# Ledger of designs, part 89: VH-VL binders against o27280

Target 1, 266 residues: o27280
Amino acid sequence: MDSMNVPEVLEIKRIVEESESVKTFIFSWDFRREVRPGQFVMVWDFRDEKPMSVSLIDPVRSEIGISIRRVGEFTDRVHGLSEGDLLGIRGPYGRGFELMGRDILLVGGGIGMAPLAALADEATARGMRVDALVAARTADELLFLDRLEAAGVNISTCTDDGSCGFKGFAHERLLTLEENHDMAAVCGPEPMMFQVMRILDERDVPAQLSLERYMKCAVGICGQCCLDDTGFRVCAEGPVFWSQELSRVREFGRYRRDPAGRRVPW
Key: E = the ipSAE of ESMFold2; O = the ipSAE of OpenDDE; V2 = 0.75 times the mean of E and O plus 0.25 times the DockQ between their complexes.

## First folded at step 3 (VH-VL)

Design r37 (framework fv_azirkitug)
Fold by ESMFold2-Fast, scan of step 3:
Structure r37 (fold): chain C 266 residues (1-266), chain A 121 residues (1-121), chain B 107 residues (1-107)
Amino acid sequence: as target 1 above (266 residues)
Amino acid sequence: EVQLVESGGGLVQPGGSLKLSCAASGFTFNTYAMYWVRQASGKGLEWVARIRSKSNNYATYYADAVKGRFTISRDDSKNMVYLQMNSLKTEDTAVYYCVRPSYYEGYFDVWGQGTLVTVSS
Amino acid sequence: ETVVTQSPATLSLSPGERATLSCRASQSVGSYLHWFQQKPGQAPRLLIHDASNRATRVPARFSGSGSGTDFTLTISSLEPEDFATYFCQQYESFPLTFGQGTKLEIK
């Protein structure tokens, strides 16, 4: 049992620079340990451990990819690594995305496109029509456009500064897009996801949303994220939740938790 | 949409030099490794060289037949990859293709039209 | 170096017939074997990657199978435009190597 939670030391097979701040690290993977889009792994650099969503799942090549944004000391150290270097990986953990119907809309903000890129691969392999709305602050922060195009995905872009595609936020762009989807999957900053969810709910499109802050909850190592304002335990296997599950959570899109578990505004 | 356009081929004498260029468009060039593959008339395909992206320090790798004579390089600001060919031999006569691999380097995805290099007196 | 061998060198068939092309690697390449189609005067076109995955916009009549050292490309019902040379290629180890090609010609 203990060995199930022990990191496996894996060699970095390839590194792909997705942007100035994002790299994808590719590892050989034994698919006896199945991985689904929306799941995450714990990445250990032999000092600190952080949860990272799986962004590439390739059982034919026996490879997984993990996309990491440079945001602090841990990720700066990992970004300094080279092909052939070692990292500890344990998992996968959490609830992955579910696919249904024939048409899916993906809405990704920044690094939130990472788990959605893996989902796009699975959806296209299943013969679904995939529309992706890729959002970022600037054009150089849009992720996976070439990968999504190669997979046959219909791409729309928006940037806050107007440097690529629609000028504005993801939810503003979504209002100008076709309403006909059997489902949607959304990943990005919580305020963006809240606005997107509201629009999809009005269109009666069931949506799944991936929330980074619930990754630790999914591995069962904290109880605070499972409590809401009423003292009711919102116990679900994250990080992926249906919009119906999140519609009753007042904190979603409005408040976050600091390291001490205190509610603070976004 | 995605295009690779080779240029710089032609007739050259044995011992001569030639520099091939490949102009890339329609994708984020700096993210990809780039390859050169050649094909002699009526024969099979032969891998020549690879250059990796900036994140892998522009690492280069060559086929034994061309090591020490050919140099692959790139200019990400211009979306260009190059193949400098020195000390050319008649055996180097071939159509040279600029090739982009799949997004995470697993197979040859996009090929240019090729440029003919003829090494003959 | 991993040597890749194709057979037959030439295959003569009529439109509507089934074509079966073979590719053998001198050592295991897992599933890292790809198939290309080349018409005279044109660059190679990716057909099948990773043994069995049809590339984008490639017709359903093309299929690939195999793993390890033995691989097959099948065209279920030949169309006139399918008469071309087909190459297999391994991407398991460097140097990357290609088969010598199978020329599919009209009978």
Scores: ipSAE 0.328, ipTM 0.697, lowest interface PAE 3.6, mean pLDDT 87
Fold by OpenDDE, second read of step 4:
Structure r37 (fold): chain C 266 residues (1-266), chain A 121 residues (1-121), chain B 107 residues (1-107)
Amino acid sequence: as target 1 above (266 residues)
Amino acid sequence: EVQLVESGGGLVQPGGSLKLSCAASGFTFNTYAMYWVRQASGKGLEWVARIRSKSNNYATYYADAVKGRFTISRDDSKNMVYLQMNSLKTEDTAVYYCVRPSYYEGYFDVWGQGTLVTVSS
Amino acid sequence: ETVVTQSPATLSLSPGERATLSCRASQSVGSYLHWFQQKPGQAPRLLIHDASNRATRVPARFSGSGSGTDFTLTISSLEPEDFATYFCQQYESFPLTFGQGTKLEIK
């Protein structure tokens, strides 16, 4: 086993409250271990372990950030932690985003903006023009707006209730935007991603999408995150996929597997 | 769009008190720590006080020169940060700046225009 | 505390010339060193953060370098609007401390 598969016990340096339900936990990181936007780490609270996307990559300060949404027992416990407390981190794992071209479109929904925020930092640092469509149910659930703006990202917002920006869903807002991009990166609810992918394909915009599945091992051996028909393991071949890869995945946008392996509709 | 506006400066006698206010706009105020930095005429800059965000329990920090005399506070519902200055000394005379750090508090990226505090008999 | 010292105190140059400003910390601050520009009657403006990163809308003629204890701000070719006071500041540890400034004046 690779040493990267052993959890490293790290101290929480800082906690940032991104929203009512999302916190970013910041850790010191040895960048001899490379990490890319779109990759994930396994977070261990010494009771349970869950995959989490890296939302901040700061080589200057030797720090990474992990944004976690409060959605269950594990995340409830983690959200109860304070600066100075410890967590186990192993990774990073998976395939991250690739950057190409001069203009990039980011489309994110909810916590899906976490890996995209990290990608935005890299893209802007490279001198790319970055447009971001940030979607959420309500205005107070929109993530990383100030951060993205500070990085020079052009932001368009979308909310289900119209409390901020376009009233409607991300794919609906996207239809109103006619600008072309060299590539797109998408992350959020799978139904959103499915619709967004369709539009991007019709516009011949190369797109990468980050999938979320139940992951247990993170190293491609347990099969819990296997996608039907293709055999793709989200933890190994993903979580970032190209649209042409996902076009082969029948379950995409339709259902996922629960911890018991049962099909669960989105 | 991001803006900080200080107010409350003025002339006060030694031993007196003054409360500065800073109104923030154009950003998600409650997620940021806030700082006060001062500058005496023709002199350098001096960090005065720091107040962290709610997620960090509004923890406060002070320069040694003002400990026990100054109190930094904030009202997130109003996007305001304050500096209560008691037992003022002549050496406290300076322009006081309200300052916002970067998103994850790495550097000072936004400054107000400052408010002048003059302590003189 | 970490003492930050700038040199020279005053730098007299002409437009078009290259300016080199130095900042030294009493102990290592890694890359947590920032540069500010201040003009008379104005608040400081962030120029360089984390030793070598230009802030938003900062012209390319400004550059920062260094790590640990020794840092340099370079203006490749001075423009008339560049004549101001420049401050460095460490953000490695509290209390946060600033240099006393370098006044860049026109010869």
Scores: ipSAE 0.495, ipTM 0.808, lowest interface PAE 1.1, mean pLDDT 94

Design r38 (framework fv_azirkitug)
Fold by ESMFold2-Fast, scan of step 3:
Structure r38 (fold): chain C 266 residues (1-266), chain A 121 residues (1-121), chain B 107 residues (1-107)
Amino acid sequence: as target 1 above (266 residues)
Amino acid sequence: EVQLVESGGGLVQPGGSLKLSCAASGFTFNTYAMYWVRQASGKGLEWVARIRSKSNNYATYYADAVKGRFTISRDDSKNMVYLQMNSLKTEDTAVYYCVRPSYYEGYFDVWGQGTLVTVSS
Amino acid sequence: ETVVTQSPATLSLSPGERATLSCRASQSVGSWLHWFQQKPGQAPRLLIHDASNRATRVPARFSGSGSGTDFTLTISSLEPEDFATYFCQQYDSFPLTFGQGTKLEIK
């Protein structure tokens, strides 16, 4: 019963540098433990444990990939590892994305492209037409463009500073794009996701959005996996939510809570 | 548009040297491993060499037939891959292809047009 | 080294017929087997990767199957443009190895 909550020690098979700050770590995986796009794993470096996006799911090669952005001590230590080194992996956790229809839109910001890249692979393997809007602050933070291109995905880019593609925010670029999709999947900074959700809702496109900030519930840190006003628990009912569910949450896209529980605007 | 363009082939005498170049464009070159594959006239394909990306410490691998004679290298600032061929033998006569694998190295995805190397007296 | 063997060496067929090409590995390569098409004077073109996945812009008439040591490339109904040489390749272990090729020629 508890096999999902016990870390398996796995060897790093390959490391791919996605950008200056992001690396994908590839492991052999026994797919008797199924992993779906949108799920996450807990990564243990034998000192600390953190939740990480699964960005590659390859049952044919029996491999998974975990993309990690260097932002603190834990991730800096993991980035210092080499092929052949060991990490503990526990999971997967959460509900993954659900694929519907024939034509889908992916909207990703920064590291939020990690779970969407895995979803793109599954969608293209199922014969779906995939359009991806990849957003970042600068060109250096755009992720997985070559991988998406190789998969046959139709790619649009935007950067806040105009260093690649459309100059502006994801929701501004979305307003200039084709409107005919059967569903959308969105992952990135919460303010971006809120604006994108509103546009998709006005277009009657059902959207799934991934809220990753409360993943610590997988380790037993309760209180950070509960949304305001509705009582939703991200770790229990997410991290992937339909847009109609999130439209009822006052907190989503408007404010967050600090460690003391106080409201802080985005 | 992803492109690989080879150059540097030609006629050389046994024991001579040639340096092949491959100019890459249309993708983030420095994140990919790069390969050289050759094909003798009317024969099958033969893997020659591999160079990995910076994240894998630029590790190099060679086919036994060329080990000690050929050196693969890259210049990420110029999006270039090279194959330095020394002590050439008549059996090295082939069309040499620069090849990009899939993003996570699982299959050969993109091939250049090839450059002909003829080792003959 | 893993030896990859293709059969037949030459296959003579007419347009509209079904072609079945075989590839055998001397040891298990899992699903790390790929198929390429080559026309005279051209570089090889990827058709099928990982035993059964069609590459970008490859027509639906091409399909791959198999795992372990035995693999098949099938062309359901030959078009004139399909008469070419086909190579299989394993990517399971180094050195990477190719089959000797099957030449598909018009009858």
Scores: ipSAE 0.000, ipTM 0.455, lowest interface PAE 13.4, mean pLDDT 85

Design r39 (framework fv_azirkitug)
Fold by ESMFold2-Fast, scan of step 3:
Structure r39 (fold): chain C 266 residues (1-266), chain A 121 residues (1-121), chain B 107 residues (1-107)
Amino acid sequence: as target 1 above (266 residues)
Amino acid sequence: EVQLVESGGGLVQPGGSLKLSCAASGFTFNTYAMYWVRQASGKGLEWVARIRSKSNNYATYYADAVKGRFTISRDDSKNMVYLQMNSLKTEDTAVYYCVRPSYYEGYFDVWGQGTLVTVSS
Amino acid sequence: ETVVTQSPATLSLSPGERATLSCRASQSVGSYLHWFQQKPGQAPRLLIHDASNRATRVPARFSGSGSGTDFTLTISSLEPEDFATYFCQQDYSFPLTFGQGTKLEIK
């Protein structure tokens, strides 16, 4: 019997402040329900339910972590919680990242570094060489640098304002980095991911990209989770897609849809 | 390079007070819990105190041997953690280590070099 | 409190030999057991965390195993720099507790 669609009420074991706007919430987890980097769970505060990517997967400690950026009413309420408080969790859902080769590149922007941090843990545990390009608007918004360093990841940073590392955007920094990777995983703002994908495609590096903005439904039948030209449902077929799949999508990197389904340019 | 540098140790008489300081560098200090661990000469390691980050309301925890006498505190603006030691006893004589746990408060990842506290007449 | 007990107290071996160090917990600690190396006059250094995971820059000759109450640290072929005191620690429950140590000395 599979009960992953029923929320389990879990106690918040620990809370770690990643930045002024991001916290990681850690829960005990029964790993008979397998969780892979790139998958998400539905987080329920007993009033509203939202999808969140899994940012820590630790079967040795029997723990998962969920990193949440404060962006609205639901996340404001969750950020107000303390260790010992309760949240409902169900899942996991979606397609996770697939690891290939020996040398991998991670490119994360803002909160997009969260699912990539979980992937970095798995890759380093497998003995892979991991290079991470961590991008943000400012130094205070760079996430998981100490965690990645502790995992043995080779870190490059860039900030739009030049407050840490390279001054510029992720794709501009990527142009100055080595080309020798067997695979890449990318998560962050869609315009950043589009530019990064183009560079990786020119280098013949297969890339997987995570589309977080479409994770509004956890069950695979939801029109608002569909990409315009392909009919992909992010919650069922994503959120992780190969670059060869996304290169065929006219929407990717050009426009998004509002709640009414209208096109909104980036 | 992650570094923890302790200071403030020395010789003090029983019943006296000392304040230890630990200067942290090379990591995002304000997101980590911090620990003090001590070791008497030729003896094993003993946990002393823990202070959590701001997101956990700077919650503090003490070993029974020091509870009520020692106070752990931190100043995130200066990347400092402190241990105020009052009513010192001869059995408090030890090297005191400032320790950073793993990112999510598991194992003891990074240790300072230690500072010696000697409580005797 | 959970007591962790190490054995032997002292282990005398020669370079090139295999070392096996034991740590026993008074109650189950799952896999929440860690191993540290300490050289005279130095701070402890993390070797193995969560029973079997090697810390950064720790040589492959060091390995950890076990779960529940019985844990082992193995050094497959001793190098001269490995002669030190080794401590185990549990973080399953508070208060956090350390073993008394095993001293590896040259035979």
Scores: ipSAE 0.014, ipTM 0.525, lowest interface PAE 7.8, mean pLDDT 85

Design r4 (framework fv_azirkitug; at its last look DockQ between E and O 0.79; V2 from the best seeds 0.00; counts 0 for: pae E 7.6 > 2)
Fold by ESMFold2, look of step 5:
Structure r4 (fold): chain C 266 residues (1-266), chain A 121 residues (1-121), chain B 107 residues (1-107)
Amino acid sequence: as target 1 above (266 residues)
Amino acid sequence: EVQLVESGGGLVQPGGSLKLSCAASGFTFNKYAMYWVRQASGKGLEWVARIRSKSNNYATYYADAVKGRFTISRDDSKNMVYLQMNSLKTEDTAVYYCVRPSYYEGYFDVWGQGTLVTVSS
Amino acid sequence: ETVVTQSPATLSLSPGERATLSCRASQSVGSYLHWFQQKPGQAPRLLIHDASNRATRVPARFSGSGSGTDFTLTISSLEPEDFATYFCQQYDSFPLTFGQGTKLEIK
């Protein structure tokens, strides 16, 4: 049997450029290791290892997709890879999203749409009605629109600059949408998630939000992914949290912490 | 509506050249690989060529029967796929289909109506 | 190269009957086997992808099964519009290959 805690070296099967800054890397995957939307994997480029969201879960083809935004040296190196090149993958880790009811709202900002795209596929496969609010700075950064449309998702878009859809932030667009959902799933920049969470809480919509924190072990041993007030480890008790769990967390939406525990602005 | 429209077919003599075009609409063309598949009259289907997206460096791959004679290309600014066919042979006579695979590849999703190429003296 | 063979070459049936079409690959293709319908003068139409997944707007009477080397397309109760040629196709390895087709004819 394979160990989830040891990187398995896998060949990149396909690469899809989702935007100028985001690529999806597709790998063969043995689904005896179950993967749920909202879980993450640790990606190892033989020098560094970083957590990345699973954006495609396809047990029929025995494939997963991992969407990676270019933001630094590690992701620059990974973006330079080609089909046939190797990466180490360990996981999956963390608590995934739970589906409930018949009508779900997805609110995704930037790369945060990655785990929500996987959730949309599962929700539509169950026969749920799926509405997605897809947010980005510009039209070119709106992710997964063709994929979501093909899955039967009802899409609303917003861009900071107004180049596509509603001009403004995701929470501003959310205020103009109908309030008829049984649940919501939210992932994106933490300030956006905080604002969206407040609106959803006022509407009494059960909401799950996916967080990102610095991770080292991914199995809850090292403590590097802990939240201030609760001691929740994002890699073990999250990354998906219910809004009620996050409403008590002082740091949520206000600041983040580096590997040394220092408060850092968003 | 997703649509692929081929053009440029016709009658040409053996040894001649012909350039096929495929106009794509209704989807984000630059994110998809594109294919040509052909079918001779009363025969089965044969894959001819593939060109990948920009994110895969526009990499091309050809069936052995056409390698060195045919060139697939694309123009993402015009949503066009092309097949330059040189040194044509009578066995190249077929209906040529432009085909879009699924978004992450894995199966042929959308087919054009086809354009007939006849190589005959 | 993975050779894909279909049987039977021709199948003569009446509306209302059940049709069973077979497709065999010369080596395992996992689930990367797809089915298309083609009517005279038309392009192929995707019916089933990845062995068993019906494509959009394909009627429920069409179903696919199998994995590895042996695959089946089943039409549970034939309608007049179902009389056509059916192709299977593997997308596991290049060159991508199609079966030679099964012609489903009205008896």
Scores: ipSAE 0.026, ipTM 0.606, lowest interface PAE 7.6, mean pLDDT 87
Fold by ESMFold2-Fast, scan of step 3:
Structure r4 (fold): chain C 266 residues (1-266), chain A 121 residues (1-121), chain B 107 residues (1-107)
Amino acid sequence: as target 1 above (266 residues)
Amino acid sequence: EVQLVESGGGLVQPGGSLKLSCAASGFTFNKYAMYWVRQASGKGLEWVARIRSKSNNYATYYADAVKGRFTISRDDSKNMVYLQMNSLKTEDTAVYYCVRPSYYEGYFDVWGQGTLVTVSS
Amino acid sequence: ETVVTQSPATLSLSPGERATLSCRASQSVGSYLHWFQQKPGQAPRLLIHDASNRATRVPARFSGSGSGTDFTLTISSLEPEDFATYFCQQYDSFPLTFGQGTKLEIK
């Protein structure tokens, strides 16, 4: 009941469609196991287990939510489930985001808005002013806009195709936004995060970035996701990292690792 | 600005039918469940019906008092939710409110101004 | 069905006084109990959701407390605009049910 490393079999309480490819699955949760924005859980469908960021943390309702994008066999099977069906959940794992100051900027791309939506809820509950830059390929892939607006978040959007908001990439939109934040949190495709981090570093805005590929390393499943040009196994302490550490890593935003551990350009 | 505007209320005789409409604007309608709640003059509030979003297969659920007589439906292309009321009884006389729940459902967040339905002989 | 009962039916107070309104559920609803304010001729307005959370633009003088079966809405210092009918509602199980209302009226 209480061990983090033993999966609990939980009933899917509600399912919300966020887009054609993304659903949020909501479970009752015992908050004796504390969960923070930026942490993840291992989701088990009784055949395979995958790490998923927690996208809703609601201790008042005793609920957590997990937002899942349909990208392969595991996620296709999970998307086929209904309310009342069961999933195994273990965790939480990894380092969460830290909040500081009065004004926060969130920059999210695609499914990367999922952990940032949970962070937005915590920041607004603390009385912080929250600005969110939400980026996607098309308008239909922008996530959590209604949820963020209901929470009182100030929203800017950008889409690659120009179908909603600014036409272009997140970092291009960021260059046109005001410089008045005490901190930032960033989650999305790694090339986007690298460009955003560089701009925030030039503006002296401390930023935290969430790296999906390091979730397995935080649990100890994959030792090959090492950021090795500084001599540290930074991947073991993820998925959330400060921009100061990532700015020293040659691979961040430039290279990824294939299943064999070889460097491949993004 | 989020708005819900009800229409279709009026005077009808017992055994008659009415169809209520609710026009939604200012939010992404197709992602929300929608509810109907009624209130008889000088009385409390009574939940009538719920219709969920497409991700929950447009599942419907009704209060026992109206089950088999009322049908809730929606048209996501027009941002409309409807309540078809058949075999109306005098006790169905009430102001009918169209209601949007909170995101992820959990509490009633936005209410329309209501439309009056009077069932009398 | 979960029956929700409010007390008192009518509460007569003066501006500046503290109001305490009670709501009881026939079985545990956890914290899934909400409070609404309704003025004559108007739709209900959400005040408190999930027992203790103030809705947007609701003044700080409104607070909610309780869990399980016993819940309280408190108005710390009544303003003239607060004289209205207050309803509680459980959202734990279907059918969704409301209390009969407490009418707060000026002395």
Scores: ipSAE 0.290, ipTM 0.679, lowest interface PAE 3.7, mean pLDDT 87
Fold by OpenDDE, second read of step 4:
Structure r4 (fold): chain C 266 residues (1-266), chain A 121 residues (1-121), chain B 107 residues (1-107)
Amino acid sequence: as target 1 above (266 residues)
Amino acid sequence: EVQLVESGGGLVQPGGSLKLSCAASGFTFNKYAMYWVRQASGKGLEWVARIRSKSNNYATYYADAVKGRFTISRDDSKNMVYLQMNSLKTEDTAVYYCVRPSYYEGYFDVWGQGTLVTVSS
Amino acid sequence: ETVVTQSPATLSLSPGERATLSCRASQSVGSYLHWFQQKPGQAPRLLIHDASNRATRVPARFSGSGSGTDFTLTISSLEPEDFATYFCQQYDSFPLTFGQGTKLEIK
């Protein structure tokens, strides 16, 4: 068994409040252990363990950031932590995003912007033109706007209530944008991703999408994150998938499995 | 679009007080720590004070030269950062800059135009 | 505190020439060393952050190198607008400290 599967106890260096419900926790990282945008780590608070996307990769400062949305008991406890406190981190796991071409489109919803923000940094560092469609329910829930702007990303926003940018959903805003890109990266609510993928396919834009599923082991053993029909394990073959791969996944955009293995509609 | 504008500088006698203000615009102010940096005429730059964001409990830090005399504060509702300067000394004479760090506070990427403070009898 | 020392104090060169500026820290600051450009009557402008990363809209002729205690700012071919004062600054530990500056003047 790889030593990467043993949680490393790390000190929280900094905490940044991204929104009312999202915090970024920054850790020192040994970059001898490579990490890519789109990969995830397992975060252990010594009681429970949950998969979290890496939202910041800074090899210059030897730091990574993990953005966590407050959604339940585990995240409630983590959000109660302070700088200097400890967390267990193991990983990274999964398949991350690949970059290709000159122009890239990022489409993110809510906390889905976490891995995309990391991807944006890499893309801009490579001299790529990056357009980002950032979606949220309200203006206050839009994530990483100043960060993306500073990186040179061209931002378009949309909110359900119209409090910022386009009033409506991400796929609706995308329909109003005529420009094509060399590739797209998508992450957010699965219904959003499903609609966005459809549009991108119609436009012949290669797209990668990051899925969220219940993950227990993160190493492709337990099967909790297995996708129906295909047998894809989100933790092993994903979480980043090409649109062609997801076209084979019947459950995509329709339902997921809960911790008990029951089908739960989105 | 991102801008910092200092104000409040002027002439004051030794032992006097002065309050500097900095108005921020073009970014989500409440997510950033803010800094004051000063520069005496023909000299180098000197860090003065730091105030962290709400998420870090508005923690404040000061250079030894100004500890006990200067107070940094902020009003996120108004996108303002302040520097209350008491018991001013002649060596406090400088241009004072309001400075915004990078998003995760790695470096200084935005500076105001500065405001001149002159302490003289 | 970490003392940051720049050399030379003054550098006289002509347009088109290569400029090399040095910055030394009294203790290791890793890569947490930044370079600023300042022209008379203006605020400092970020040029290089974290030893070797050009800030936004900084021309390619500017480059930074070094780690630990010794750092270098290089201007490959000087343009007339490059004649200014340059400061280095460590962001490793508090108090944050700046070098005394190198004045790049036209010969």
Scores: ipSAE 0.606, ipTM 0.848, lowest interface PAE 1.0, mean pLDDT 95
ESMFold2 (binder alone), look of step 5: mean pLDDT 91; pTM 0.908
OpenDDE, look of step 5: ipSAE 0.544; ipTM 0.824

